# VH-VL binders against UPF0305 protein MTH_811, part 12

Target 1, 155 residues: UPF0305 protein MTH_811, of Methanothermobacter thermautotrophicus (o26902)
Amino acid sequence: MKGSDALIMALRNMAATLGVYDLMEVRVFLERSCRFVQERYRAIYVDAYMSMVVDSVLDLKAGFSGTPEMDDARYSLRDALKRLDEINAPTIVGLTVLYRTYVKGEPLHPPGTPFPGGFEVEKKDGVHYCPVKDKQSDNPEALCDICIARQSPLP

## First folded at step 22 (VH-VL; from j3 with light chain S53T)

Design e1
Fold by ESMFold2 at other seeds, fold request of step 23:
Structure e1 (fold): chain C 155 residues (1-155), chain A 123 residues (1-123), chain B 107 residues (1-107)
Amino acid sequence: as target 1 above (155 residues)
Amino acid sequence: EVQLLESGGVLVQPGGSLRLSCAASGFTFSEYSMTWVRQAPGKGLEWVSGISGSGGRTYYADSVKGRFTISRDNSKNTLYLQMNSLKGEDTAVYYCAKEGEWPKLRYSYFDYWGQGTLVTVSS
Amino acid sequence: DIQMTQSPSSLSASVGDSITITCRASQSIYSYLNWYQQKPGKAPNLLIYYASTLQSGVPSRFSGSGSGTDFTLTIRTLQPEDFATYYCLQAWITPLTFGPGTVVDFR
């Protein structure tokens, strides 16, 4: 079986036991990891991130099948697992990152997610762009290095 | 029909140990996080501990950390609370509670509670 | 840790009154605030979750509002069966914390 089949099976098994305490760990992780988000945008950002997490969990519980293999993946699955362990990512955060990156082929922040300055995650000609990817380079808990999106070009 | 039934509450001396059980039925036990909440006589509610559906992730209030251990046996549909080094302030009715259902669980709530079991710690 | 307070600690009211109970968190918990009702000798019952969403089977005379740090529970047209203690619970992060409770006595 392909590596993606084993991954999807593992993610489904993990999703079956996720609950309220895992959701609380996401919120603790968010408070720690979203230092770049200005106060007036934090409620919207938190809600968008929680929606992305919940949608990922629900997809896996429903038996969602993966998208086509990702030829342009920045990291191998093994390297991504190692990095998630290095940052002590909560189980549900790790599940979400792996699902979005290797199964759905979607960025960690959906297109349209707002950021300060009126910027947002965009999809252009099949490529996802994130306005803040490079700004996270020195944050040891950032997941941007695993994310499929590329840095938005500057104006 | 969801049912939760606590047991094991008795009179225990200070410094003693006690194990509480919560028997669960009417739902797929392993798919739900479980919680212990206590209430001292005449006092308010205090969250004690929580555990993930698999049993692999556990959470404790500072007042019990290092003395209490939450666990579960999913093959027996039973939640446990091992209480060691008991103190007078541990005297309370202990409730177990079940988390709610996906997708509404996004909003984080506990919908079913047991009847409680009384633990008394006194000389 | 997030501290929760409630006001008033107790109140007396008559059937038909409208009453309001407040709950305050020491930091923003967004809308992750639940309300429970507890009658003597019984387990708590969930009334409201996510600040304002009524649990199934709860009478419409109960309502909740608020976000951030300040929350209210309102009971309109108080009934004899509403005599109880009411607790708020922050469900944003661990450790979970309850408010100290508000005792509602029937006059």
Scores: ipSAE 0.774, ipTM 0.945, lowest interface PAE 0.5, mean pLDDT 86
Fold by ESMFold2 at other seeds, last read:
Structure e1 (fold): chain C 155 residues (1-155), chain A 123 residues (1-123), chain B 107 residues (1-107)
Amino acid sequence: as target 1 above (155 residues)
Amino acid sequence: EVQLLESGGVLVQPGGSLRLSCAASGFTFSEYSMTWVRQAPGKGLEWVSGISGSGGRTYYADSVKGRFTISRDNSKNTLYLQMNSLKGEDTAVYYCAKEGEWPKLRYSYFDYWGQGTLVTVSS
Amino acid sequence: DIQMTQSPSSLSASVGDSITITCRASQSIYSYLNWYQQKPGKAPNLLIYYASTLQSGVPSRFSGSGSGTDFTLTIRTLQPEDFATYYCLQAWITPLTFGPGTVVDFR
């Protein structure tokens, strides 16, 4: 079985037992991330992030098949697992990061996710850009270093 | 048909121990987080504890932390609450509750409850 | 911990009245607020989740609104079976917390 097939099977097994308390752990994790988001945007940001998590869980429950190449990830799977363990990531957060990074090849914040100043995560010519990636470099709890998105160019 | 049946509530003395059970049927038990909620006589509802579908993640109210242990046996479709060092303030009807269904579960709710079992802590 | 308050603690009403119960959280819970009805000697019954979504089988005379910290439950054309205690529940993060309840009784 390919490395990606073993990963997908493990993620599906984890997804089968996720529930309301796991979702609440995402929300505790989000409250850390949201402290730097302006009040006006927090509800929209929270909703977008929760949608991304839920969509990842639902995809895995539906028996999603097919995988992107894992070689295009910025971190090896082992390094990503080490990073997730280092921050003591909730199970559902780890599942979501691994699914989006190594199975879908999508950023942790989907295109259209709003940020302060009217900026959004964008997709241009097959590359995802995040307006705040570099601003998170000093946050030891952030997962931006695993995220496939690049920093948006200066405006 | 979803059914939840609590049992094990009795009169116990302060400092005693008791294990409650919640028998579940009508759904794939291991796929759902489960919850204990209690209600002292004449009082409001108080969340006590929760547990993930696998049983690997557990959550407790501060009032019971260190004294109560939630667990489950997925092969027997049974939820448990081990209660140690019981106090008068633990006197309550104890309900078990089931979380809702995906995808609506993103909104976080409990749709089915048992009818409760009464625990009385008194000398 | 997120503290929940409810107002009023009790009210008297007649069949056919419209009533409103309020619930307030000590911090934003966005829309993660549920409403439960409880009749004496019975388990709680889910009415509304996510602030405004009616649970299946709940009569349309029940409605919920609000987000952030302030929420309301409205019961239009009160029926005899609606005399009960109503609890809000924040389901945003653990520990989960209920409001203290609102007793709706005969005038």
Scores: ipSAE 0.777, ipTM 0.946, lowest interface PAE 0.5, mean pLDDT 86
Fold by ESMFold2, fold request of step 23:
Structure e1 (fold): chain C 155 residues (1-155), chain A 123 residues (1-123), chain B 107 residues (1-107)
Amino acid sequence: as target 1 above (155 residues)
Amino acid sequence: EVQLLESGGVLVQPGGSLRLSCAASGFTFSEYSMTWVRQAPGKGLEWVSGISGSGGRTYYADSVKGRFTISRDNSKNTLYLQMNSLKGEDTAVYYCAKEGEWPKLRYSYFDYWGQGTLVTVSS
Amino acid sequence: DIQMTQSPSSLSASVGDSITITCRASQSIYSYLNWYQQKPGKAPNLLIYYASTLQSGVPSRFSGSGSGTDFTLTIRTLQPEDFATYYCLQAWITPLTFGPGTVVDFR
């Protein structure tokens, strides 16, 4: 059993007890994020984020076991766990962050997620770009430094 | 067949304590969040408390925080509500409710309810 | 906390009527709004979740609509068994909040 298999099994065990109240904790977390999204785009943002969370939970409940190699040039698993504990991340948020980052290799905001100024997370030539990654560096609750997306080029 | 059966509702003096139980059957209890909702006589519905499938995450209405404790024993398929420092305003029928099923649970709903148990807080 | 209101608080109707009940939230709850029916002496039962999705076994004369802050429950061709109290519930975030209810009585 590889070291990453222990992570997947732990995440699967966590997913088995997630329910409606855990989903509501995601929404509380989302309400902070949504205030930076223009009101006319908030429904799209919320739906995309909730779909990402639900898809992550469903993958784990179905017993999916694919594991990419962890990129040591990215934020380490140990430091990510410490960061999630420091911000008191809800269980389901922590599960989603760890699954997307270290198992699936996908960004924390899906492509198409809207941001101020009309920017969005994009995927070009296999690389994900986030328009706000660098601007979140001094926010203690931001998780952008864990995210695999790179900063979008200057417009 | 999902069944929920509340019990323990009785007459209690103000300031007293009471534990309610909700016996569950027909589903894998530990996989579902559970909820308490109450209804004062002749009044509307009020959400009281919720608990995750593991029992590790709990949620309370402001009117009961610090006085009520929700818990569960997954080995006994039983949900509990410990009620302390009871007040007249706590007089109500107490219902337990089960959350819905994945994947539709993304839409957040409660599909099965017990019959309720009456708690009366009176001198 | 999200406050929920319902209108009307009560109404009288005849079998065969079409009626509409509205529910308003104090902030956007997107489509996370459920409707419950309750008859005297019985537990509530789920009619509609996510604003417009009928629960299994609920007659098609019931329908829901709306998003954001404004939501509507419609009952077409009212039947004798539909005389009851109807509650909306916001299921967006805790604390969960019911509307105050709408009593539907026969004339």
Scores: ipSAE 0.771, ipTM 0.945, lowest interface PAE 0.5, mean pLDDT 86
Fold by ESMFold2 at other seeds, look of step 22:
Structure e1 (fold): chain C 155 residues (1-155), chain A 123 residues (1-123), chain B 107 residues (1-107)
Amino acid sequence: as target 1 above (155 residues)
Amino acid sequence: EVQLLESGGVLVQPGGSLRLSCAASGFTFSEYSMTWVRQAPGKGLEWVSGISGSGGRTYYADSVKGRFTISRDNSKNTLYLQMNSLKGEDTAVYYCAKEGEWPKLRYSYFDYWGQGTLVTVSS
Amino acid sequence: DIQMTQSPSSLSASVGDSITITCRASQSIYSYLNWYQQKPGKAPNLLIYYASTLQSGVPSRFSGSGSGTDFTLTIRTLQPEDFATYYCLQAWITPLTFGPGTVVDFR
């Protein structure tokens, strides 16, 4: 049995038992990452993240399969697992990170997620760009270092 | 037809122990988080405890931490609440409740409740 | 922990009245607020979730509004079966917390 098949199977089995308390653990996690976001943007940020989590859970419940990998050393499965362990990530956050990164090949913030100044996560020429990736480098609770998105270029 | 039926509520002396049960039917029990909520006579509702579908993640109100243990047996479709070191303040009707359905569960709600079982701690 | 308050603690009203019950959270819970109705001797019954979404089978005379810290439940054209106690519940994070309840009595 291949390693990627074992990962997908584990994620599907986990997704089947996720519920309201797991969603509340995401919200506790989000309050940590939102503490530096201006108040008027927090609701939009929270809503986008919760949508991404819920979509990931629903995809796994429906039986999605796929195995894209990124060639960036910062996004290796070992690095992601170590980072998730370092921050004591809730089970559902870990599921979402692993699914988005290693099954879908998508960033942790969906395209269109708004940030201060009217900037967004964008996809151009097959590459995802995050407007705040470099600014988050000194936040110990942020997961930007394992996210597949790159820093948006200067305007 | 979702049904939840609590049982095990009796009169118990202070310092005693009791285990409540909640029998579930009409849904795939292991796929749903379950919750205990209590209500002292003439008082409001108080969340007591919650448990994930697998039973691996548990949550408690501060008032019961260390004294109460939530558990489930998915092969018997039964939720439990083990209550130790009981106090007069634990006198209440105890309800079990089921979380709602995906995808609306994103919005976090409890749609089905049992009839409750009365625990009395006195004398 | 997130503290929840409700106002008023009790009220008396007549059939056909419009009433409003207010719930306030000690911090933002965004829209993760539920409303429950409880009749004497019965289990709570879900009316509204996510601040304003009506549960299936709940009459349209019930409505909810608000976000952040301030929320309202409105019952228009009050009916005899609406005699009950109403509780808000924050479902944003654990520990879950209910408001203290509002008793609605018919005259």
Scores: ipSAE 0.767, ipTM 0.943, lowest interface PAE 0.5, mean pLDDT 85

Design e1
Fold by ESMFold2 at other seeds, last read:
Structure e1 (fold): chain C 155 residues (1-155), chain A 123 residues (1-123), chain B 107 residues (1-107)
Amino acid sequence: as target 1 above (155 residues)
Amino acid sequence: EVQLLESGGVLVQPGGSLRLSCAASGFTFSEYSMTWVRQAPGKGLEWVSGISGSGGRTYYADSVKGRFTISRDNSKNTLYLQMNSLKGEDTAVYYCAKEGEWPKLRYSYFDYWGQGTLVTVSS
Amino acid sequence: DIQMTQSPSSLSASVGDSITITCRASQSIYSYLNWYQQKPGKAPNLLIYYASTLQSGVPSRFSGSGSGTDFTLTIRTLQPEDFATYYCLQAWITPLTFGPGTVVDFR
């Protein structure tokens, strides 16, 4: 059993008891981050984030197709767990972050999430790029330091 | 197929205590969050409390915080509400409710309700 | 906490009428709004969730619409079994809050 197999099993066990109240905790957490989103984009942002969370839960409940290499993650699992504990992340948020980062190898904001200026998270040549990663370095509640995406290059 | 049966509602004096039960069948109980909702006679519905499938996360309305405790015993398929320091305003029919099914649960709803049990707090 | 209001508080209608009930939230709840029907002496029954999705077994004469803060429940061609009290519920975040209810009485 690999280290990723043990993580997957733990995440599957956690996912089995998640429900509406856990989803509501995501929304409370999400309302804090929506403060930086222009009002007219908030519904799209909220829907994209909730879809990412729900898809992660459903994948774990039903099984998923593949496990990317753990070394694609830029932040150690131990440090990620410490970060999640420091911000008192809800259980379902922690599950989603760990699944996306260490099992699926995908960014915390789904591809296509809109940002000001018409920019979005994109994937090129196997690498995810986030237009706002560097801007989040000063935000104590941001999880961008765990996210596998790199800062989008200057056009 | 899904069945929820509340019990334990009786007449009790102000300041008293009471425990309500909700017996569940027809679904895998531990996989579902559960909810208590109450309705005072002739009045509207009021959400009281909720609990995660594992029982590890609990939620309360401000009107009952510190007085009521929601819990569950997944080995007995039973939801509980321990009610302490009862007041006249706690007089109501108490319903238990089950959350809906994945994947549609992303839209957050309660699909099955029990028949209710009446709690009367005199005075 | 999110406050919910409903309008009207009551209405009188005849079989065959079309009626509309309005629910308003004190902040955006996006589309996380459910509608319940309750008949005297019975538990609430789910009609609509996520603003506009009809629960299985609910007749097509029921429909819901809205998003953000303003929502409507419409009953077209009112039937005798539709005389009841209707509640909206915001299911966006805790504490969950119901609207105060709309009583639909036979005229």
Scores: ipSAE 0.768, ipTM 0.943, lowest interface PAE 0.5, mean pLDDT 86
Fold by ESMFold2, last read:
Structure e1 (fold): chain C 155 residues (1-155), chain A 123 residues (1-123), chain B 107 residues (1-107)
Amino acid sequence: as target 1 above (155 residues)
Amino acid sequence: EVQLLESGGVLVQPGGSLRLSCAASGFTFSEYSMTWVRQAPGKGLEWVSGISGSGGRTYYADSVKGRFTISRDNSKNTLYLQMNSLKGEDTAVYYCAKEGEWPKLRYSYFDYWGQGTLVTVSS
Amino acid sequence: DIQMTQSPSSLSASVGDSITITCRASQSIYSYLNWYQQKPGKAPNLLIYYASTLQSGVPSRFSGSGSGTDFTLTIRTLQPEDFATYYCLQAWITPLTFGPGTVVDFR
């Protein structure tokens, strides 16, 4: 069985037992990552992130299998697992990261997630761009280094 | 029909130990997080502990951390609370509660509760 | 930990009254607030979750509002079966915390 098939099966089994306490662990994780989000945007940011997590869980519960080949992966699965372990990521956060990155090929912040200066995650020429990726390089709890989005061009 | 039945509440001495059970039926037990909530006589509700559907993730109030252990046996549809080093302030009715259903669980709530079992800690 | 307060601690009311109970969190919990009703000798019953969503089977005379730190439960046209204790619960993060309760007594 392919590595991606084993990953998808593991994620489905994990999703079957996720519940309210796992959702609360996402919220604890969000409070750590929201420190760079201006107060007036936090409710929208929280809602977008929680929607992304819930949609990932519901997709896996419905039996979504994804694409057998994941060309859009920019970070090896081994290195992503090491990174998630380094930050002690909650189980449901790890599930969401792995599902979005290696099964869906979608960024960790949904398109339209607000950032200071009116910037958003956007898609150009098949590539996702994140306005804050480089600014997060000094945040040990950020997952931007395994996100498929690239830094938005500044100049 | 969802049913939750707590048992095991008795009179125990301070410093003693007791194990509570919550028998579950009417739903696929392993798919749901479970919770213990207690209520001292004449007092309000206090969350005690929670456990994931698999049993692999557990959560405790500071007042019970290190003394109480939540666990579950999914083959027997049973939730447990092992209570050690019991104190007078642990005297309460103990309820078990079931989390709600996906997708509404996104909004986080407990929709079914047992009838409770009384634990009395006194000399 | 998130502290929860409720006001009033008790109130007296008559059948047909409209009453309001408030709940306050020590930090934003967005809309992750439950309301529970408890009658003497019985387990709590869920009334409202996510601040304003009625649980199935709950009469429409119950309503909830608020977000952030301040929340309100309103009971319109109080019925004899509504005399009970009401608790809010923050369900945003662990440890979960209940408000201290509001006793609604018959006048």
Scores: ipSAE 0.776, ipTM 0.949, lowest interface PAE 0.5, mean pLDDT 86
Fold by ESMFold2 at other seeds, fold request of step 23:
Structure e1 (fold): chain C 155 residues (1-155), chain A 123 residues (1-123), chain B 107 residues (1-107)
Amino acid sequence: as target 1 above (155 residues)
Amino acid sequence: EVQLLESGGVLVQPGGSLRLSCAASGFTFSEYSMTWVRQAPGKGLEWVSGISGSGGRTYYADSVKGRFTISRDNSKNTLYLQMNSLKGEDTAVYYCAKEGEWPKLRYSYFDYWGQGTLVTVSS
Amino acid sequence: DIQMTQSPSSLSASVGDSITITCRASQSIYSYLNWYQQKPGKAPNLLIYYASTLQSGVPSRFSGSGSGTDFTLTIRTLQPEDFATYYCLQAWITPLTFGPGTVVDFR
């Protein structure tokens, strides 16, 4: 079985036992990150993140797969697994990160996810840009270093 | 047809131990998180514990941490609650509950409940 | 932990009445609120999840509304089978917490 097939099968097996308590672990994680999101944007941010997580789980349960060809080499799977273990990421968070990064080639925050100052994740010419990627270097629970999005250009 | 049947509730002395069972049928048991909820006589509902479909992730109310252990045997379609160091305040009807279905489970709910088993802790 | 309150604690009503029960969370739970009905000697039964979505088989006389911290259950045209205790449940994060309940008795 090919390497991507082995990863997809492992993720599908993990997805089969995910449930309400795993979803609540995502929400505990979100409460930490939401403290730095302005109150008026929190509901939209939470909804976007939960949608991304749920869509990833549903894709794996349904058996959909595929990896786009990317210009940059994927972030090393070994390093991603080590990073997820270091932060003690919930199972469902780890599954989502691995699926989005190595199977779908999509960012962890979907386009339209709001950030302070009215900025958002955007997609331009096939590349995803995140307004806060560089600012997360001092956040020990941030996963921006794994995310495929690039830092938005300065205004 | 989804069915949940709790058993094992009896009179037990303070400091004693008891294991409750919840027999499940009508669904693929290992794919669903399961929950224990209790209700003291004449009182409201209290969430006690939850467990993932695999059994690898468990969750407890502070009132029972260190004394109760949730577990499951997916080969027997059975959920368990091991209760140790029982106190009078543990007297309650204990219900098991099944989580809902994907994709609606995103919204987090419990669609099937057993009829409960009564645990009485009294000297 | 998220504290849940309900109002009123009890009420008396007649068949055909319209009643409203409120539930308040100590912090935002967005729309992650369930409503359960419990009849004497029986297990709870799910009525509503995600604040306003009726569970399959629940009559349309039940409705839910609210988000954030304030939520409402409304029963229009109360029927004999609706005399019960009603609980809200926050299903946002663990530990899960129920409201204290609202007893609806017939007059």
Scores: ipSAE 0.776, ipTM 0.949, lowest interface PAE 0.5, mean pLDDT 86
Fold by ESMFold2, fold request of step 23:
Structure e1 (fold): chain C 155 residues (1-155), chain A 123 residues (1-123), chain B 107 residues (1-107)
Amino acid sequence: as target 1 above (155 residues)
Amino acid sequence: EVQLLESGGVLVQPGGSLRLSCAASGFTFSEYSMTWVRQAPGKGLEWVSGISGSGGRTYYADSVKGRFTISRDNSKNTLYLQMNSLKGEDTAVYYCAKEGEWPKLRYSYFDYWGQGTLVTVSS
Amino acid sequence: DIQMTQSPSSLSASVGDSITITCRASQSIYSYLNWYQQKPGKAPNLLIYYASTLQSGVPSRFSGSGSGTDFTLTIRTLQPEDFATYYCLQAWITPLTFGPGTVVDFR
């Protein structure tokens, strides 16, 4: 069985038992992780993140099986699992990160996710750009180091 | 149709132990998180404990942490609450409740409740 | 822990009245607020979830509004079956917390 096939099956099995308490663990994680979001934008940010989590769970429950190629050494499944264990990520957060990164090939914040100053995640020429990736490098609860998005270039 | 039936509520002395059961039917039990909520006579509702569909993730109110253990047997479609070191303030009707359905569950709610079982802690 | 309060603690009303019950959270719970109705000797019954979404089978005379910390339940044209205790529940994070309840009784 290929690594991606084993991962997808494991994620589907986990998704089958996720429920309201797992969603609440995402919210506890968000409370710790959204310190960089200005108060007036937090509701939009929370909704965007929760939508991304829920969409990942629903895709897995429906049997979605897309398999984009991930051949960058920076996105090793082994390293992602180590990182998720280091931060003691909730099960549903780990599922979402692994699904987005290794099954969908999508950043942890979708394009259009709002950030301070009116910036957002962009996709240009097949590459995702995040306005705050470099600013998150010292946040021990941020997962930017395993996110496929690159830092937006300076204007 | 979804049905939940609590049982096991009796009179017990302070410091005693008791296990409550909640028999579930009408849905795939292992796919749903389950919850215990209690209500002291003449008082309001208090969340007690929750458990994931697999049984691997559990959650407790501070008032019961270390004394109560939530568990489930998915082969028997049964939710349990093991209650140890019982106190007078644990006297209540205990309800089990089922979480709602995906995709609406993103909004976090409990749609079906049992009829409750009365636990009385008295000397 | 998130503290929940309700106002009023009780009220008297007549059939046909419109009433409003408020619920406040000690921190933002966004829209993760549920409303339950409970009659004596019965289990709670879900009325509204996510602040304003009416549960299936609940009469349209019930409505909810609010976000953040302040929420309301409105019952228009009270019916005899609406005399009950009403609880809000924050469903944002564990530990889940109910409001203390509002008793709606006959005038």
Scores: ipSAE 0.762, ipTM 0.940, lowest interface PAE 0.5, mean pLDDT 85

